# Ledger of designs, part 4: VH-VL binders against q39962

Target 1, 193 residues: q39962
Amino acid sequence: DPTDGFTEVPLTEDNFVIQKPYDKPLNDRYSYKNGIRRLWVYENDKPFKVGSPTRPRTEIRIKGHDYSSGVWQFEGQVHVPEGTSGVTVMQVFGAVNKATALQLRVYNGDLKSYKSNSVATDIYNKWLRVNVIHKVGKGEITVFINGQQKLVVNDDGPAEHYFKCGVYAAPDGSSNYMESRWKNIKLYKSDNK

## First folded at step 8 (VH-VL)

Design f1
Fold by OpenDDE, look of step 18:
Structure f1 (fold): chain C 193 residues (1-193), chain A 119 residues (1-119), chain B 108 residues (1-108)
Amino acid sequence: as target 1 above (193 residues)
Amino acid sequence: QVQLVQSGAEVKKPGASVKVSCKASGYTFTEYWYMAWVRQAPGQGLEWMGLIYPSSGSTWYAQKFQGRVTMTRDTSTSTVYMELSSLRSEDTAVYYCARGYYDEWMDYWGQGTLVTVSS
Amino acid sequence: EIVLTQSPDFQSVTPKEKVTITCQASQSIGDFLLWYQQKPDQSPKLLIKYASESYRGVPSRFSGSGSGTDFTLTINSLEAEDAATYYCQQYDYYPGLTFGGGTKVEIK
């Protein structure tokens, strides 16, 4: 199991900060019910901040555990409804050459690292267990789907890092409506891997 | 390693223009970054002037400098420029460029460029 | 635009004492507040992000707190090397970022 050798970092609700279109109330793009966090956004929604050139988003920003060293792991179960496409559903923020070390995107039912490196296919309307391990010292990120290693990539250099999940419209090819649901979001840390 | 290297000190007469450069290295210049300009008069605080998005060339200027400041970029040389026109003595300051993530913090700053405006 | 008011403007502090600097916003900015340190003849350096998160490489004696309109930077035990001017900056109303007036900290 990808969590073997890791210690869970206790999270509270304060660690879950929602980033959403700046002109929408929270409940118009986010809900938390029965342990499930539902995040959605429309292609024509406003960005996170006024005047920002970024694409629309509704994302959970894991706060309080930003890191620039060590071995960290994100775990969560994700459900992407059919029709959602051209969207980032999980991110490792922070890199040298770009804003993020990793983006897991959905295109037509495929889960990919950015626009390449497919990690899962035919994912619609299913719960997938996602584990992302970032070994900062090695500059290495490993992605697990349902406990199986699917991808190993470089993190694009040392930076200040944190995890995000939800929906962030991709630069192109986005569906009008984009949604992801998450449950059992956890954070782990290891000093020995 | 990320570096922002600015052009050298300038001495200008009132009414003239000054163009300060900021050369970026150690990262991909255009992707998900902005470059801000901040100035500091002698013995005074930091003053936000504006920013440019190197990917698109889009700019945002503080109202105080609207019509007098122009920010540009050259992606081929990873350089950002800030031009301030109609200079007056009050424009005497150290001018900084600073890199920032979209919607996030600024992490790296240039060394600063002293611009002196005197008759 | 959002106005940030820092207090005090100046402090003269004995080494090992606690330093407290406040920053008040004209309207709520959530936790989108930065703290910078600037030493003489140097560029500003980022200390705190999101009001209370220490930036990479920042000593543990530096801490930030607050949300909404009232924020505080604390130096738990002042070191001689901490003589500098400290600035708060908001990044809630992006891209129209604004700074506080600064607080100069000198060593007695």
Scores: ipSAE 0.602, ipTM 0.867, lowest interface PAE 1.3, mean pLDDT 94
Fold by ESMFold2, look of step 18:
Structure f1 (fold): chain C 193 residues (1-193), chain A 119 residues (1-119), chain B 108 residues (1-108)
Amino acid sequence: as target 1 above (193 residues)
Amino acid sequence: QVQLVQSGAEVKKPGASVKVSCKASGYTFTEYWYMAWVRQAPGQGLEWMGLIYPSSGSTWYAQKFQGRVTMTRDTSTSTVYMELSSLRSEDTAVYYCARGYYDEWMDYWGQGTLVTVSS
Amino acid sequence: EIVLTQSPDFQSVTPKEKVTITCQASQSIGDFLLWYQQKPDQSPKLLIKYASESYRGVPSRFSGSGSGTDFTLTINSLEAEDAATYYCQQYDYYPGLTFGGGTKVEIK
């Protein structure tokens, strides 16, 4: 199991900071009910910050545990409704050459690393367990879906990193409406470098 | 390795213009990065002058410098430029470029360029 | 534009003692505040991002706190190499990435 050898890092609601269109109240784009966090955005929504050239997002930014060393793991269960496409649902922020080390995007029911390597297919309308292990000392990021390793990539460091999940419109090809649902979001750390 | 290399020191007379360059290397210049310009007069604090988004060429200038500053970029050489016109002695400062992530902090600074304006 | 007011302008502090520097924004900036350290003849070095998240390579004696309009940088136990000028910067409103006026810290 991908969590073997890891110790859970406790999270409280204070660690779950929501980045959303700057002109919308939180409950217009986010809800948290019965352990399920629903995050959504429209293609024509405003960016997160006034004046920003970025695409619209509603994302959980995990605060309080930014890292630049060690071995860290994100875990969560994600549900993407059919109709959502051209969207990043999970990412590892921070890289030297590009702004992010990993983006897991949904295109037409397939989960991919950016636009390239397939991670999972036929993902609409079901829950998937996602584990992402970042071995910063080795510059490696490993993605697991439902406990099965699917992808290993290089992180392009050194950089400051943090985990995000939710919906963030991709540069092109986004659906008009984008939604993901998340539950059981956890963070882990290992002593192993 | 990310590097921001600025052009060399300049000595100018009042009323002239100066154009400082900042050549970026070690990263994808046009994606998800802005370049800010910050100056510091001798013995004084840091002063933000403006920024440019190299992808689009869009700029935002501090009110104090509007009408005197122009920021441009050349994507083929991964270089940004800051031009300040109608120079006065008060413009004597070290001028820095710094890159930043969209919506986030600046992570790399250039070495600084001393511009001296003297009569 | 958003104005950041730092206090104090200057302080001289005995080694091993606690240093407190404040920064007040003219309007709420959430947690989008940075702290920098600058030593003579050097470019600024990022210490704290997002008001309270330590940047990589920053010693644990540096910490940041606050949100909205009132922010604090703390050096828990001053070391000799910490003699520098410290600046806050806001990054909530990107067309104006304004700095505070600075706080010079010397070893007494």
Scores: ipSAE 0.708, ipTM 0.874, lowest interface PAE 1.5, mean pLDDT 92

Design f7
Fold by OpenDDE, look of step 9:
Structure f7 (fold): chain C 193 residues (1-193), chain A 119 residues (1-119), chain B 108 residues (1-108)
Amino acid sequence: as target 1 above (193 residues)
Amino acid sequence: QVQLVQSGAEVKKPGASVKVSCKASGYTFTEYWYMAWVRQAPGQGLEWMGLIYPSSGSTWYAQKFQGRVTMTRDTSTSTVYMELSSLRSEDTAVYYCARGYYDEWMDYWGQGTLVTVSS
Amino acid sequence: EIVLTQSPDFQSVTPKEKVTITCQASQSIGDFLLWYQQKPDQSPKLLIKYASESYRGVPSRFSGSGSGTDFTLTINSLEAEDAATYYCQQYDYYPSLTFGGGTKVEIK
């Protein structure tokens, strides 16, 4: 199991900060019911902040555990409804050459690292266990789906990092409606990996 | 490695214009970054002037400088420019460019450019 | 416009002493506050983000606290190399950014 050798970092609701279109109330783009966090956004929604050039998003920003060293792991179960495409559902923020070290995107039912490196196929309407391990010292990110290693990539250099999940419209090719559901979001840390 | 290298010191007369450059290297210039300009008069504090998004060229200026400041970028040379017109003695300052993540903090700064306005 | 007021403007401190700098916002900015260190003839360096998160490479003696309108930068045990001017900056109203007036810390 990808969590072997890791220690869970306790999270509270204070660690879950929602980023959403700046002109929409929270409940119009986010819900938390029965342990499931539902995040959705439309292609024509406003960005997170006024004047921002970023694409529409409704994302959970994990707060309070930003990191620039060590070995960190994000775990969560994600459900992407059919029809959602051209969207980032999970991010490792922070990089030298880019804003993010990793983006897991959905395109036509495939889960990919950005536009390439297929991680999983035919993911619609299913719960997937996602584990992302970031070994900062090695500049290495490993992605696990349902406990199986699917991807190993390099980050784009040392930076300030944190995890995000939800929906963030891709630069192009986004569906009009984008949604992801998450449950059992956890953080882990290890000094021995 | 990320570097922001600014143009050299300038000496201007009141009423003139100055254009300071900031050449970026070591990263994808048109990625999800903004470039902010911050100035500092001698012995004074930091003052935010505005920012530009290199990816689009869109700008956001502090109200104090609107109509007098123009920020541009050249993607072919990964360079951002800040032009300040109608210069006054009060514009004498060190001008900094600084890279930042969209919606987040600034992480790298240029070395600064001294602009002296005197008659 | 968000106004950040720092206090004090200046302080002379003996090495190994605790330094406390405050920054007060004219209205709530949550935790979207940065702290910078600027040494003479150098560019500012980021110390603290989100009011209390230490930036990469920042010594542990530096810490930030606060939320809403009142913030504090603390240097637990002042070192000689910590002689500098410190600035708070808000980014709650991004892309509109504003700085505090600065606090100069001198070694006694």
Scores: ipSAE 0.816, ipTM 0.924, lowest interface PAE 0.8, mean pLDDT 96
Fold by ESMFold2, look of step 9:
Structure f7 (fold): chain C 193 residues (1-193), chain A 119 residues (1-119), chain B 108 residues (1-108)
Amino acid sequence: as target 1 above (193 residues)
Amino acid sequence: QVQLVQSGAEVKKPGASVKVSCKASGYTFTEYWYMAWVRQAPGQGLEWMGLIYPSSGSTWYAQKFQGRVTMTRDTSTSTVYMELSSLRSEDTAVYYCARGYYDEWMDYWGQGTLVTVSS
Amino acid sequence: EIVLTQSPDFQSVTPKEKVTITCQASQSIGDFLLWYQQKPDQSPKLLIKYASESYRGVPSRFSGSGSGTDFTLTINSLEAEDAATYYCQQYDYYPSLTFGGGTKVEIK
């Protein structure tokens, strides 16, 4: 199991900062009911910040545990309804060339690293367990789906890192409406001590 | 290695304009990083001037400088420019460029460009 | 625009003693407050983000606290290389990312 050898880092609601279209109240794009966080945007929504050229997002930015060393792990369960496409649902922030070291995107029911490597297929309308391990010392990020390793990529540091999840419209191919649902979001740490 | 290299010092007379360049290297210039301009008059603190997104060319200027400042970019040379017009003696300052990410923080700064306005 | 007022403007401190710097915002900015260090003739360097979270490579003697309108930067045991001017910056009211007036710290 990908969590073997890791210690859970406790999270509270204070750790879940929501980034959303700047002109929308939170409840217009986010809800948290019965342990399930629903995050959504429309393609023509405003960006997170006034004047920003970035695409629309509603994302959880995990705050309080930014890292630049060690071995860290994100875990969560994601549900993507059919019809959602061209969207990033999970990220590792922190890189030199781009802002991110990893984006997991959904294109027509397939989960990919950016627009490239397939991570999982036929993901619509079911819950997937996602684990992402970042070994900063090796510059390496490993993605697990339902406990099975699917992808290993290099990061692009040195940088400050943190995890994000939700919806962030991709540069092209976005559906008009984009939604993800997340539950059981957890953070873990390990090191070579 | 991210570097922001600014143009050299300038001496100007009141009423003139100055155009300071900031050449970026070591990262993807047209990603969603903004480039900010911050100035510092002699013996004074840091003053926010505004920003530009090199990807789109979109700009925002602090109210104090609205109408006098223009920020532009050239994606082919990975360079941002800040032009300040109708110069006055109180515009004497070191002008810095700095890159940042969408309201979080600015992580890399240029070396600064001294602009002196004197008669 | 948000005004940030720093105090004191200046302090002279013996090595290994504690430095406390305050920053007060004209309106609540939550915890969207940064602290920078600027040494003479150098560009500013980021120390603290989210009011209290250390940026990478920052010595543990630096810490930040506060939320809303009142914020504090603390250097728990001053080192000689910490002689600098310190600035707060708010980033809640993007893209109007204003700075405080600065606090100069000198070694006695």
Scores: ipSAE 0.511, ipTM 0.833, lowest interface PAE 3.3, mean pLDDT 92

## First folded at step 9 (VH-VL)

Design g7
Fold by OpenDDE, look of step 9:
Structure g7 (fold): chain C 193 residues (1-193), chain A 119 residues (1-119), chain B 108 residues (1-108)
Amino acid sequence: as target 1 above (193 residues)
Amino acid sequence: QVQLVQSGAEVKKPGASVKVSCKASGYTFTEYWYMAWVRQAPGQGLEWMGLIYPSSGSTWYAQKFQGRVTMTRDTSTSTVYMELSSLRSEDTAVYYCARGYYDEWMDYWGQGTLVTVSS
Amino acid sequence: EIVLTQSPDFQSVTPKEKVTITCQASQSIGDFLLWYQQKPDQSPKLLIKYAEESYRGVPSRFSGSGSGTDFTLTINSLEAEDAATYYCQQYDYYPSLTFGGGTKVEIK
């Protein structure tokens, strides 16, 4: 199991900060019911902040555990409804050349690292267990789906990092409606390299 | 490694214009970054002037400088420019460029450019 | 426009003493507050992000706290090298950014 050797970092609701279109109330783009966090956004929604050039998003920013060293792991179960495409559903923020070290995107039912490196296929209407391990010292990110290693990539250099999940419209090719559902979001840390 | 190297010190007369450059290296210039300009008059605090998104060239200026400041970028040379016109003595300051993540903090700063406006 | 008011403007502190600098926002900015350190003839350096998160390489003696309108930068035990001017900056209204007036810390 990818969580072997890791210690869970206790999270509270204070650790879950919602980023959403700046002109929409929270309940118009986010819900939390029966342990499931539902995040959605439209292609023509406003960005997170006024004047921002970023694409529309409704994301959970894990707060309180930003990191620049060590070994960290994000775990969650994600459900992407059919029709959602051209969207980032999970990301590791922070990099040298880019704003993010990793983006897991959905395109036509495939889960990919950005536009390439297929991680999973035929993911629609299913719950997938996602584990992302970031070994900062090694500059390495490993992605697990349902407990199986699917991807190993470089993190694109040392930076300030944190995890996000939800929906963040891709630069192009986004569906009009984008949604992801998350449950059992956890954070782990290990001193082992 | 990320570096922001600014142009040298300038001496200008009142009413003139100054154009300061900031050359970026060590990262993808047109990725998800903004370049902010911040100035500091002698013995005074930091003052945000505005920012430019190198990817698009879109700008956002502080109201105080609107109509007088122009920020541009050259993607071929990974350079950002800040031009301030109708210079006044009060514009005497060290001008900094600083890289930042979209919607987030600034992490790298240039070394600063002293602009002196005097008759 | 968000106005940040720092206090005090100036401190003369004995080494090993605790330093406290405050930053007050004219309206709530959540935790979108940064703290910078600037030494003479140097560019500002980021110390704290999101009000209370230490930036890479920042000594543990530096800490930030607060949310909403009232924020504090603390130097637990002042060292000689900490002589500098400290600024708070908000980025809640990004891309409109504003700085506090600064607090100069000198060593007695």
Scores: ipSAE 0.769, ipTM 0.913, lowest interface PAE 0.9, mean pLDDT 95
Fold by ESMFold2, look of step 10:
Structure g7 (fold): chain C 193 residues (1-193), chain A 119 residues (1-119), chain B 108 residues (1-108)
Amino acid sequence: as target 1 above (193 residues)
Amino acid sequence: QVQLVQSGAEVKKPGASVKVSCKASGYTFTEYWYMAWVRQAPGQGLEWMGLIYPSSGSTWYAQKFQGRVTMTRDTSTSTVYMELSSLRSEDTAVYYCARGYYDEWMDYWGQGTLVTVSS
Amino acid sequence: EIVLTQSPDFQSVTPKEKVTITCQASQSIGDFLLWYQQKPDQSPKLLIKYAEESYRGVPSRFSGSGSGTDFTLTINSLEAEDAATYYCQQYDYYPSLTFGGGTKVEIK
């Protein structure tokens, strides 16, 4: 199991900061019911910040555990309804040449690293367990789906990192409506210190 | 590694213009990043002047400098420029460029360019 | 435009003692507050991002706290190399990236 050798880092609601279109109240783009966080945007929504050239998002930004060294792991279960496409649902923020070391995007029911490396197919309308391990010392990110290793990529460091999940419209090809649902979001740190 | 290398010191007379360059290297210039300009007069604090998005060329200027400052970029050389016109002695300062992630913090600064305005 | 008011303007502090610097924003800026250190004849260096998150390579004696309008930078045990001017900067009312007026810290 991808969590073998890791210790869970406790998270509370204070660690789950929601970034959303700047002109919307929280409940217009986010809900948390029965352990499930629903995050959505429309293609024509405002960016997170006034004046920003970025595309619309509603994302959980995990606060309090930004890192630049060590071995860290994100875990969560994601559900993407059919009709959602051209959207990032999970990311490792922080890189030298771009803003992120990893983006997991959905294109027409396929989960990819950015627009290139396939991670999983036929993902719509079901829950997937996602684990992402970042070995900063090796510059290496490993993605697991349902406990199975699917992808290993280089991170593009050194940088300050944090984890995000939700929806963030991709540069092109976004559906009009984009949604992801998340549950059991956890953070881990390697026991090997 | 990321570097922001600015043009050399300038001496100008009141009423002239100055154009300071900031050449970026070690990263993808045209996406993910803004470039801000900040100045510091001798013995004074840091003063934000504005920023540019190298991807689009879009700019935002501080109200104090509106009408006197122009920021541009050249994507083929990965260089941003800040031009300040109608110079006066109060414009004597070190001028810095600094990059930041979209919607996030600034992480790298140029070495600074001293502009001296005297008659 | 968001105005950031730092206090105090100047501190002279005995080595190993605690330094506290405050920054007050004219409007809520959430957690979008940065702290910088600037030594004479050098460009500023980032110490703290997102109000409380230490930047890479920053000694653990530096910490940030606060949210909304009231923020604090703390140096828990002042070292000689920490003599510098410290600035806060907001990045919530982006792209207007205003700074506080600065706080000069000297060794007593």
Scores: ipSAE 0.720, ipTM 0.885, lowest interface PAE 1.7, mean pLDDT 93

